VHH binders against q9y6x5. Designs and how they scored, part 1

All scores and structures are predictions.

Target 1, 379 residues: q9y6x5
Amino acid sequence: LPPKLLLVSFDGFRADYLKNYEFPHLQNFIKEGVLVEHVKNVFITKTFPNHYSIVTGLYEESHGIVANSMYDAVTKKHFSDSNDKDPFWWNEAVPIWVTNQLQENRSSAAAMWPGTDVPIHDTISSYFMNYNSSVSFEERLNNITMWLNNSNPPVTFATLYWEEPDASGHKYGPEDKENMSRVLKKIDDLIGDLVQRLKMLGLWENLNVIITSDHGMTQCSQDRLINLDSCIDHSYYTLIDLSPVAAILPKINRTEVYNKLKNCSPHMNVYLKEDIPNRFYYQHNDRIQPIILVADEGWTIVLNESSQKLGDHGYDNSLPSMHPFLAAHGPAFHKGYKHSTINIVDIYPMMCHILGLKPHPNNGTFGHTKCLLVDQWCI
Unless a header shows other numbers, all headers, positions and changes below count from the first letter of the chain; antibody chains aren't numbered by Kabat.
ipSAE, averaged over its two directions, is called F for ESMFold2-Fast, E for ESMFold2 and O for OpenDDE. V2 adds 0.75 times the mean of E and O to 0.25 times the DockQ between the complexes of E and O.
Where letters were taken out, [cut] stands.

## First folded at step 19 (VHH)

Design w1
Fold by ESMFold2, look of step 21:
Structure w1 (fold): chain B 379 residues (1-379), chain A 122 residues (1-122)
Amino acid sequence: as target 1 above (379 residues)
Amino acid sequence: EVQLVESGGGLVQPGGSLRLSCAASGFTFDDYAMSWVRQAPGKGLEWVADIWQSGSEKYYVDSVKGRFTISRDNAKKSLYLQMNSLRAEDTAVYYCARESYNWQRGFSFDHRGQGTLVTVSS
């Protein structure tokens, strides 16, 4: 049978949740497969950029989804949830489901993943659900397993996205042990349901399954606010994105805006675009604004109002609190193997290998993931 | 037009109880998770509790666990907060808030009422 891969994301699943909370179902999945304990994601550590990095193997500056809210200076377009299906935003890269379904006798399916409901390079996922947060995990699972089991041409690459623990991490904070324990138990039960459903449908033995996430979550506090309006009048700039990485489009001379911001808070770094640290790989795209503000871990940039978030993400990708994990099971993977770390961009070439696809040019390194795979010499 | 109207605030002694109510109109109440948030004098907003759409899942900030109970009546389009064993630090304006979440814009409260004042003082 042709190789099949299901890529699952539980949004905002911080890597150290695995050691700080109980996951009997996920731990059983890991025991019979592989674990990467920390995945170093891409800056900024936001949902859309990191989900697209997983499926393209590219840094954000290279795939063009540089934030959840963007502005393109050439076309004067704004990216938001009201227009996120415009292919213009997505066409700077080719995600794996497009490459996959263009192969003979293959199709792709998506139970929600950023971009799968967009005709990227005139190609939309063969089967997909439009994003709707009200659709239960059970319904998403039913759709994706139906497509994996019944489609012609066969679905060989599929995605499944779930909003937790990101939604609860924002609301309750990652350090609230009692609330997060109850949320994470529900997520572990969903992982148990996933595995049980795959077994009952006869998919488990021959389907490769990756369970991963896009980013972690950091504790926030009402005591850690950076009030932007206290140091610069809103009339001097257009705000493209706010927190924890603010994207600032000056309305007056850029240097004047920079000078008003540079001493605004000791808990925020202010970068001219050319001064953004090279390690972020976050400079060479027109959608990255002339000035960005990067809050310290746990700090929130606000406009003269308090924040009601108890957890957030988007911070420096070197922070362990921003890192997800990766677990995988299936015929392509070893059993009982643990690996310390990979880069999130390494997932793409590994997936291409599993599926027998030629990867597009990307920033991943196949060698970083070879030890996870049964068909590779590890050293 | 979405409306959230809080009531039930007042002056109470420490150790006392109050029951807050929020009447919702102008939207399908059952489709939304709901929160109580509060603002103490000179402080920022603090999330207190939320309740998911069916009413079966309830979550609380640590400082109120065991003392406050959130509930909803979907037939009456109403949200409640039973506050027991009140303390001076519970003094705040309490707001009923409608939750909004999607994968791109994130979590927020897209509508909040005008609030009801709770004062805990001897």
Scores: ipSAE 0.744, ipTM 0.900, lowest interface PAE 1.0, mean pLDDT 94
Fold by OpenDDE, look of step 19:
Structure w1 (fold): chain B 379 residues (1-379), chain A 122 residues (1-122)
Amino acid sequence: as target 1 above (379 residues)
Amino acid sequence: EVQLVESGGGLVQPGGSLRLSCAASGFTFDDYAMSWVRQAPGKGLEWVADIWQSGSEKYYVDSVKGRFTISRDNAKKSLYLQMNSLRAEDTAVYYCARESYNWQRGFSFDHRGQGTLVTVSS
């Protein structure tokens, strides 16, 4: 039987939550599998970009999902919450579920993973749910496990997505210990439900399961705001994305816009596109706007508005507060092994290896995950 | 059209009580978590409390814990905020807000009402 892999994402699960809160179910999962304590995600540290990096092994500049909101100057298209189904945005890369179906004539399933409800390279997941935040985890789990168990051709790759603890992190702030404790307990219970469901169906021993996240969460405050309206007239630019990394499309001379913004706040770095630090791997895509603003950790870029969020993400990907974790269990993984860190793009070649797929060119390093796998030498 | 209409605000003395109501229409009320937010004079918008879809999960900002109680009646499409032991610092316009989440926006209050003024003064 072909190997099977379930990739689970709990959005906005900061890595250090594992150290600061109790997760009986997740810890049991880890005990019987492996843990990567910190995963360095890609810049910017947002939902769409990082989820697509996980399944492509590419930096954002390479896979083309460079933000949750994008603009293409050539086609004049927008990528936004109301317009995310156009394959145009996704076709610069090949996600693993497409590879899985095309290379081996297998099936893939998805419960609301970003991009899975879009035909990418004229291929859509064999089974998928349209995104609907109102759909319970239980329903998502039931569908995914049903597909894993009863599909023909067999589903060999599946994704499962959940919005917590990101939503709560935004609302309450990650430093709200009381409220976040309650939320995180619920997350752990969901992990318990996942494991129980897999065991009940007889999938647990043969299914590889990865539990990870796209990014962490940092504490924000009404006292840490950067108001762009204080620095530049809104008529001089179009805002493509706002905070904490703002994408600026100048309506006047770029240099003039830059000069108006460069000293706007000591808590914000302003970059011309060509001057974006190399470490971000965030330059070589036309969808990256001519000017980007990067707020310091915990600072929020606003217009003539006040922020309602007590937590946010999207900041420098070197910040620990932005880092998620990775846990895994299954026949491909060791038991009781902990690893310090990997890059989020390293997940893709590992998953390809597990599934017996030939990976597309990617930015991941398979060597970084060898120690997690039973069939590899750990150097 | 989504509508949220707050009521119940007014003038009250310190230590007094008020009960705010919000009437929702134009959407499936029980599919959404709901929040109360407030804006004091000269200050930004502050989250006060939320209640999740089922009504069993309630969360509060620290400053109102033990004093405020959020509740909902899904059959009546109504949100409530019982405010007890009111303080001067509770003075604000209170808004009923619908919570929303998606991949691009993340968490947001996608709709809120016109607000109701609560003034706590001796």
Scores: ipSAE 0.892, ipTM 0.954, lowest interface PAE 0.5, mean pLDDT 96

Design w3
Fold by OpenDDE, look of step 21:
Structure w3 (fold): chain B 379 residues (1-379), chain A 122 residues (1-122)
Amino acid sequence: as target 1 above (379 residues)
Amino acid sequence: EVQLVESGGGLVQPGGSLRLSCAASGFTFDDYDMSWVRQAPGKGLEWVADIWQSGSEKYYVDSVKGRFTISRDNAKKSLYLQMNSLRAEDTAVYYCARESYNWQRGFSFDHRGQGTLVTVSS
């Protein structure tokens, strides 16, 4: 039988939560599998870009999902929560579930994952749930495990997504130890439910399971605001994305807009597109706007409005607060092995290897994950 | 149309109590987490407390823990904030706010009422 892989994402699970809080179920999962303590994600450190990087192995400039909100100047199309199903936005890359389904006697399932409800390269996930935050984890888990267990052709790749602890991190702030402790306890219980369900169905021993996240969370404050209205009139530009990385589309001369913003705050870097630091791999895509603003950690860019969040993400991907973790269990993985760091794009070639898929060209390095795998030589 | 209408504010002495109410209409109330937020004079908007959809999960900002109690009645589409042992620093306009979360859009209060003024003074 072909190998099977379940990819699970708990949105906004900061890596150091594992050090600062108790996770009995997750720790048991790790004990019987592997842990990567820190995963360096891609810039910007937002949900859709990073989730797509996980399943493509590409930087954002290469796979084309460069933000949660985008604008294409040529087609005049917008990408947002109300308009995200146009294949136009996704077709610059081939996600792993498409590659998987192009193989004989294989299918893919999703409950949920960005892009899984979109026909990408004329291929949509064989089984999927439309995104709905009101759907319980239990229902998502029931669907995904049913598909893994009873589908023909068999589901060999599946995704499972949950919104916590991202939502709570935004609401309470990651530094609220009391409130976040309660939230993270619930997450650990869900991991317990996942493991129990897999055991009950007889999937646990043969299914490879990866538990990871797309980004972390940093503490914000009403005292750390950058008000753009203090620096430039809103009539001079269109805001494509706001905080903590703002995408600016000038309505007047780009240089004039840049000059008005460049000294707006000591806690914000302003880049012309061509001057964006190379380390971000965030330059070579037409969907990246002419001017990018990057707030310092914990600072929020606003437009004459109060911050409604006590936590946020999207900042420099070198910041530890933005980094998620990766844990894995299954026949492909060692038991009781811990690794310090990988890049988030490294997950893709690893998953391809596990599934016996030929990877598309990608930015990942398979060598970074070899020590996690039982069939590889770890140097 | 989504509507949130706060009531119950007023003038109270330090150590006193008030109970705020919020009447919700125009949406399925029990499908949403709800918050109380407040804005003190000359300060920004501050989150105070929230209650999740089922009503069993309640969270508070540190400064009001042990003094304030959030509750909801889904049948009546109502949100409440019992405020005890009020302090001068609790003086603010209090708003009822509906929470909204989307994995792409993120977290926001997509609706809030006009607010009710709470003044704590001797």
Scores: ipSAE 0.899, ipTM 0.956, lowest interface PAE 0.5, mean pLDDT 96
Fold by OpenDDE, fold request of step 23:
Structure w3 (fold): chain B 379 residues (1-379), chain A 122 residues (1-122)
Amino acid sequence: as target 1 above (379 residues)
Amino acid sequence: EVQLVESGGGLVQPGGSLRLSCAASGFTFDDYDMSWVRQAPGKGLEWVADIWQSGSEKYYVDSVKGRFTISRDNAKKSLYLQMNSLRAEDTAVYYCARESYNWQRGFSFDHRGQGTLVTVSS
């Protein structure tokens, strides 16, 4: 029988939460499996880009999902929460579930994951739930376990997504220890429910499970705002994405727009597209706008508005506050092994290996995860 | 049309109590987490408390813990804020706000009422 893999994402689960709070269920999961303490995600540190990087092994400039909101100047198309179903946005890469389904006697399922409800390269996930934040974890878990257990051809790759602690991190701020403690406890309980369900269904011993996240969360404040309206007239540009990485489409000469923004705030770096630091791997895509603004950690780019968000993400991917973790359990993984750091793009070649899939060209390094796997030598 | 209408504000002495109400209409009330936010004179908007859809989960900003209680009646499509032991620093316009979350769009308060003024003064 082909190996099976369930990829679980708890959105916005900052890596150091694991060190600062109690997670009895997750710790038990880790004890019987492996832990990567820090996962360096891709820039920008946003939800859709990073989730797509996990399943493609590519930097954002390569897979083409460069933000949650995008604009393509050639086609004049927009990508946003109201318009994300066009394969045009996703077809610059081949996600793992497509690769999986092209194999004989295999299918894929998603409850939920960005892109799984889109025919990418004319292939859509065999089973999927449309995104709906109102759907309970229990219902998502019911569907995903049903598909894993009863489908023909068998589901060999599945995803499960949950919005916490991202939503709460935004709302309460990651520095609210009391409120976040309660939220994180609830998440740990959900992990307990997941494990229990898998055991009850007889899936636990044969299913590889990865629990990870796309990004962390940093504390924001009303005292740390960058008001663009103070620096440039709104008529001179179109805002494609706002904070903490703003994507600017000039309506006048690019140089003039740049000059108006370059000294807007000491807490914001302004880059022409060609000058974006190489370490971000965020330059070589037409969907990246001519100018980007990158706020310092904890600073919020605003227009003439006051944000009520007490936490945010999307900042420099070298910041520890932006880093998630990875835990895994199953026949492919060691027991009781902890690893310090990997790159988020390293997850893809690892998953391909586990599933016996030939990976597409990617930016990951399989060598970084070899120590997690029972069939590999740890060098 | 989504509507949120606050009431119950007024002038009260320090140590006094007020109960704020919010009447919601134009949407399925029990499908949303709801918040109270406030804006004091010369300050920005501050989150005060929220209550999740079922009503079983309640969260508060530190400064109001033990003094304020948020509640909801889904049948009446109403949100409440019981404010006890009021302080001068609680003086603000209080708003009822509907929470919205989308994994692509993020978190926001997508609707907010006109607010009700609470003045705590001797």
Scores: ipSAE 0.927, ipTM 0.967, lowest interface PAE 0.5, mean pLDDT 96
Fold by ESMFold2, fold request of step 23:
Structure w3 (fold): chain B 379 residues (1-379), chain A 122 residues (1-122)
Amino acid sequence: as target 1 above (379 residues)
Amino acid sequence: EVQLVESGGGLVQPGGSLRLSCAASGFTFDDYDMSWVRQAPGKGLEWVADIWQSGSEKYYVDSVKGRFTISRDNAKKSLYLQMNSLRAEDTAVYYCARESYNWQRGFSFDHRGQGTLVTVSS
């Protein structure tokens, strides 16, 4: 039978939640499969860029989704919630569901994932739900399992996205143990429901399932604000994205804008585009603005307004607080194996291998994940 | 047009109680999680409590746990905060806030009322 893969994301699931909170259902899933304790994600550590990196194996500069808010100077287009479905933004890469469904006798399904409701290279996921946060996890699960079980051509690659614990991490902060314990218990119950549904439908033994996330979450505070309006008049620049990585398009000489910003706060690094650290792999795309501001962990860049978030993400991808985990179960994976770390871009070539797909050129390294797979020699 | 109108603030002595109300209009109230936030004089905004759209889940900041109770009546499109055992540090303008989450824009309060002043003083 053709290999099948369900890719599940619980948004904002910080890797160390697994050690600091109880997850009986997720731990049972891991016991029967594999765990990667820390996944090093891509800079900036935001939702759209990292979800697209998972499915393309590319750094953000290479796939073109460089932030949740973007501007293209040539076309004058803005990427935002009201204009995130324009294929223009997505067409710098080919995500795995496009490659998958163009194969003979295969289709792809999505119960939400950034990009799956967009016709990328004139190809939209064969079955998909438009993004709608009001749709319950149960309805998403019902749709995706129905498609996995009943489609012709068969669905061999499927996605399932859930907004938690990201939403609650922003609201309550990741360090509020009482509130986050209750939130994370509910998420573990959803993982239990997922596994139970797959078992009841006869999918569990022959479906490969990856449960992962895009980033973590760090604690924020009203005591850790960087007021940009205190350093520079708003008339000197256009603000493309604000926090924790601000994207600054100068309206005057960019060296003058840089000089006004460089000493704004000791808790913020200011980079001209050419000076962005090479380790970020965040320079070679026209959508990256001439100046970026990178706040230190737990600091929030504001425009003279207070922040009401108690948690945030988007920071330097070397920070452990920004790292998610990966767990997997299925015929392709070992049982009871724990692995220390991979890069998030490594997930794509691994998924291509499992599905028998030729990967597009990418930044992942298959060797980093081979110990997870039963068909590979480890060591 | 979305409107949130707070009421029930006033002057109260330490140890006293107040009940805040928020009347919502111009949107489908039961599709949204709702919060109370407050701003003490000279300080930033502080999240106080939230209640999820069905009313089944309620969360509180540590400083008010056991003293404040958030509730909602979806039929009346109303949000409430029962404030018991009030302390001087609870003195603030209290705002009813509508939560907004989108996987791209993240979490924010996209609407809040004009607020109601609570003063806890002898």
Scores: ipSAE 0.780, ipTM 0.913, lowest interface PAE 0.9, mean pLDDT 94

Design w3
Fold by OpenDDE, fold request of step 23:
Structure w3 (fold): chain B 379 residues (1-379), chain A 122 residues (1-122)
Amino acid sequence: as target 1 above (379 residues)
Amino acid sequence: EVQLVESGGGLVQPGGSLRLSCAASGFTFDDYDMSWVRQAPGKGLEWVADIWQSGSEKYYVDSVKGRFTISRDNAKKSLYLQMNSLRAEDTAVYYCARESYNWQRGFSFDHRGQGTLVTVSS
């Protein structure tokens, strides 16, 4: 039988949650599989960019999803929650589900994943759910397991997405131990439901399952605000993305805008596009705006209104608070093995290997995940 | 049109009690998590409590735990906040707010009422 892989994302699951809270179901999953304690994600540490990096193995500058909100100056197109279905935004890369879908006697499924409801390179998964936050985990799980079990051609790659603990992290803040404990318990119970369902259907022993996340969460406060209106008149620029990484499109001379912003706050770095640090791999794309503002950890960039969020993400990808984890189980993976760190882009070549797919050029390093795999030599 | 209308605010002495109500209309009430938020004089907006769609999950800010109780009646499309043992620091305009989440947009309160003033003073 062809290998099968289910990729599961719990949005905003910070890596250190595993150390600070109890996860009996997830720990059992890990005990029978592998754990990567920290996954260094890509800059910016936002949902769409990082989810696309997982399935492409590319930095954001390379796959073209450089933020949750984007603007293309040439076409004058906008990318946002109300306008994300245009293949124009996605076609700078080939995600793994497309590669898999194009294989003979294979198909892909998604309940859900950013980009999976868009025809990318004229290809869409055979089975997918449109994004709808109101759809229960149970319904998503029912669909994905049905497709994995009964599809023709067989589904060999599938995704499952869930909004927690990101939503709660934003509401309560990651440092609210009592509230987050309750939320995270629910997440662990969902993992239990997933495992139980797979066992009941006879999929558990033959299905490779990866449980991961796109980013972490940091504590925010009303005492840590950066008000841009105090530094520059709004008429001088267009805001493409706001916090914690603001994308600035100047309406006047770029240098003038930069000079007005460069000393706006000691808790914010201001970069011209050409001066963005190389370590971010966030420069070589036309969708990156001429000026970016990067707030320090826990600081929020605002305009006229204070932030209502107690937690946020999108900060420097070197910050541990921004890092997710990766756990995996299945025939391809060892049992009871723990690894310290990988890069989020390393997941793609690993998944390609598991599925027997030829990877597109990517920024991942297969060598970083060899120790997780039973068919590889771990040095 | 989405409407949220708060009521029940007023002047109360320290240690007193108030019950706030929010009447919702213009949307499927039971499909949304709902919050109470407040704004004290000279301060920013502060989250106080929320209740999830089913009504079984309730969360509170630390400063009100044990004193405030959030509840909802989906049949009546109403949100409530029972406030006991009120303190001077609870003085604020209290707002009923509808929660919204999108994986691309993130979390927000997409609708908020006009608010009701709660004043705790001796």
Scores: ipSAE 0.926, ipTM 0.967, lowest interface PAE 0.5, mean pLDDT 96
Fold by ESMFold2, look of step 19:
Structure w3 (fold): chain B 379 residues (1-379), chain A 122 residues (1-122)
Amino acid sequence: as target 1 above (379 residues)
Amino acid sequence: EVQLVESGGGLVQPGGSLRLSCAASGFTFDDYDMSWVRQAPGKGLEWVADIWQSGSEKYYVDSVKGRFTISRDNAKKSLYLQMNSLRAEDTAVYYCARESYNWQRGFSFDHRGQGTLVTVSS
């Protein structure tokens, strides 16, 4: 039988939650598998870009999903919640489920991963759910396990997405120990339900399961606001994205807009596109605007209003608060092994190896994940 | 049109109690998590409490735990805040707010009412 892989994301699961909160079910999963304690994600540390980086192995500038909100000046297209299904945005890369289901005798399934409900290169996931936040974890799990167990050709690659702890991290803040402990316990119970369901259906022993996330969460405060309206008139630019990485399309001379912004706050870095640090790998795509503003950790860029979020993400990807974890269990993985760090782009070539797929050109390094795999020399 | 109408505010002595109500209309109330937020004079908005769709999960800011109780009646499309052991620092305009979350937009309060003033003083 061909190897099978289930890729699970709990959105906004900060790596150090594992040390600061109790996760009996997740810890048992880790004990019987592998853990990567910190995954260095891609800049910007937002949901859509990082989920697409996981499944393509590419930096955001290379796969073209450079933010949750984007603008293309040539086509006049805007990427937003109401316009996220246009293949134009997704076609700069080939995600793993497309490659997988084009193989002989294989299909792919998705319970709500960014892009799986889009016909990317005229190819949509063989089985998928359209995004709907009202669908329970149990229903998502039931659909994905049904597809894994009953499809012809067989589903060999599947995804499952859940909105927590991201939603609660934004609402309550990652440092609210009492509220977050209750939320994270519920998530641990969902992980327990996942494992139990896989065991009951006879899938557990031969299915490889990765549990990971796209980013962490940092604490925000009404004391840490950067008011753009104090520095520049709205009429001088078009705002493509606001916080914590603002994307600025000048309406007047670019240098004039830059000069109005460059000293706006000591808690914000202002970059002309050509001056964006090379370590971000965030420059070589037309969807990246001429000026970006990058707030310091825990700072919020606002227009003339207060922020209502107590937690946020999108910051510099060197920040530990932005890093998720990765745990995995299955026949491809060691048991009881802990690894300190990988890059999020390394997950793609590892998954391709597990599934026997030829990876597309990508930014990941297979060697970084060899120690997780039973068929590889680790040293 | 989404409408949220708060009531029950007033002047109360320290240690006293008030019950705030919010009447919701123009949307399917029981599909939404709901919050109370407040704004003290000269301050920004502060989240106070939320209650999830079914009413089974309730969360509070530390400063009100044990004193305030959020509740909802989905049949009456109503949200409530029982405020006991009131303190001067609870003085604020209290708003009923509807929560919105989407994996791309993130979290926000997409609607709130005009508020009801609570004044705690001797």
Scores: ipSAE 0.773, ipTM 0.907, lowest interface PAE 0.9, mean pLDDT 93
Fold by ESMFold2, fold request of step 23:
Structure w3 (fold): chain B 379 residues (1-379), chain A 122 residues (1-122)
Amino acid sequence: as target 1 above (379 residues)
Amino acid sequence: EVQLVESGGGLVQPGGSLRLSCAASGFTFDDYDMSWVRQAPGKGLEWVADIWQSGSEKYYVDSVKGRFTISRDNAKKSLYLQMNSLRAEDTAVYYCARESYNWQRGFSFDHRGQGTLVTVSS
């Protein structure tokens, strides 16, 4: 039988939720599989960039999805929630579902993932759902399991995406134990439903399942605001993205804009593009603007108004609060193994190995994931 | 045009009760989670409570748990906040807010009303 893989994301699932809350269903999944306790994600720690890094193995500067909101100065195109389906934005990389779809006697399916409803390199999965946040988890699960079970050529790579706990983390804040406990219990129940459905349909024995996330969440406060309007007039720049990493396109001399911003707040770092720290791997793409502002953890960059968010993400990827986890189960994976950390870009070459695909050039290191896999020697 | 109109505010003594209402129009009310948000004098906006589309899930900020109850009537396109055991620190302008979430944009309040003032004082 050809190897099969289901990649599942619960958006905004902070790694330390696993130790601070109860997850009976997820813990059973982990007990019979593997856990990576912390996944170091890519900067900026936002949804679209990190989901694309998982499936390409590339840093954001290399795959071109450098934020959830972008501007390309050459074409004058904007990337936003109303304008994200142009293949132009996605074609700087080849995601794993495209490579998989192009193999003989294989197909790919998607119950959502950033990019799966776009024809990337003129290729789209044979089965997919357009993004719609109103579609229930149960409908997404029904579609993906139907496609995994009933397709010819067989679906060998599939995705399943869910918006929680990101939505609730923003609304209630990750440190509200009572509210987050109720939210996280509902998510654990969905994981239980997923496993039960796979078992009942006879898929569980031969399907590799990865449950992961793109980033964590940090607590925000009305007492931790950085007001850009106090430091610089709107007419001097175009704002491409605001918080917690602001992307600034100067309308006047770049050095004048930089000088107005550099002492705006002690809780914000201001970088000229050439001065962005090398450890971010966030410099070598035209979609990265000439000036970026990076707020300290828990600080929010605003214009002349308050923020309603109690939780946010996008901060420095060295922060433990920004890190998700990874759990996996299936014939490719050991049972009962826990691993401390990998980089999020390492997931791609591991998935390629499991599926027997030749990886495109990428930033991942296969050696970092060897201990998770039954066919590899782990010291 | 999306409209949210709050009512029911007023002056009340500590320990008293008020019931706030919000009349919604210009959108499909049943498709949205809804919040109450407040702004105390000299403070930023504070989220108070929300209720999910069906009315089955209700969440509260710690400071109001056990004292406030959010509810909705989808047939009447109305949102409510029952406030009991009011304290001086509950003094604020209370706003009805429509929630918006998208995997790319994240969470925000995309509309709010003009607010209704609640003053708790002896």
Scores: ipSAE 0.779, ipTM 0.905, lowest interface PAE 0.9, mean pLDDT 94

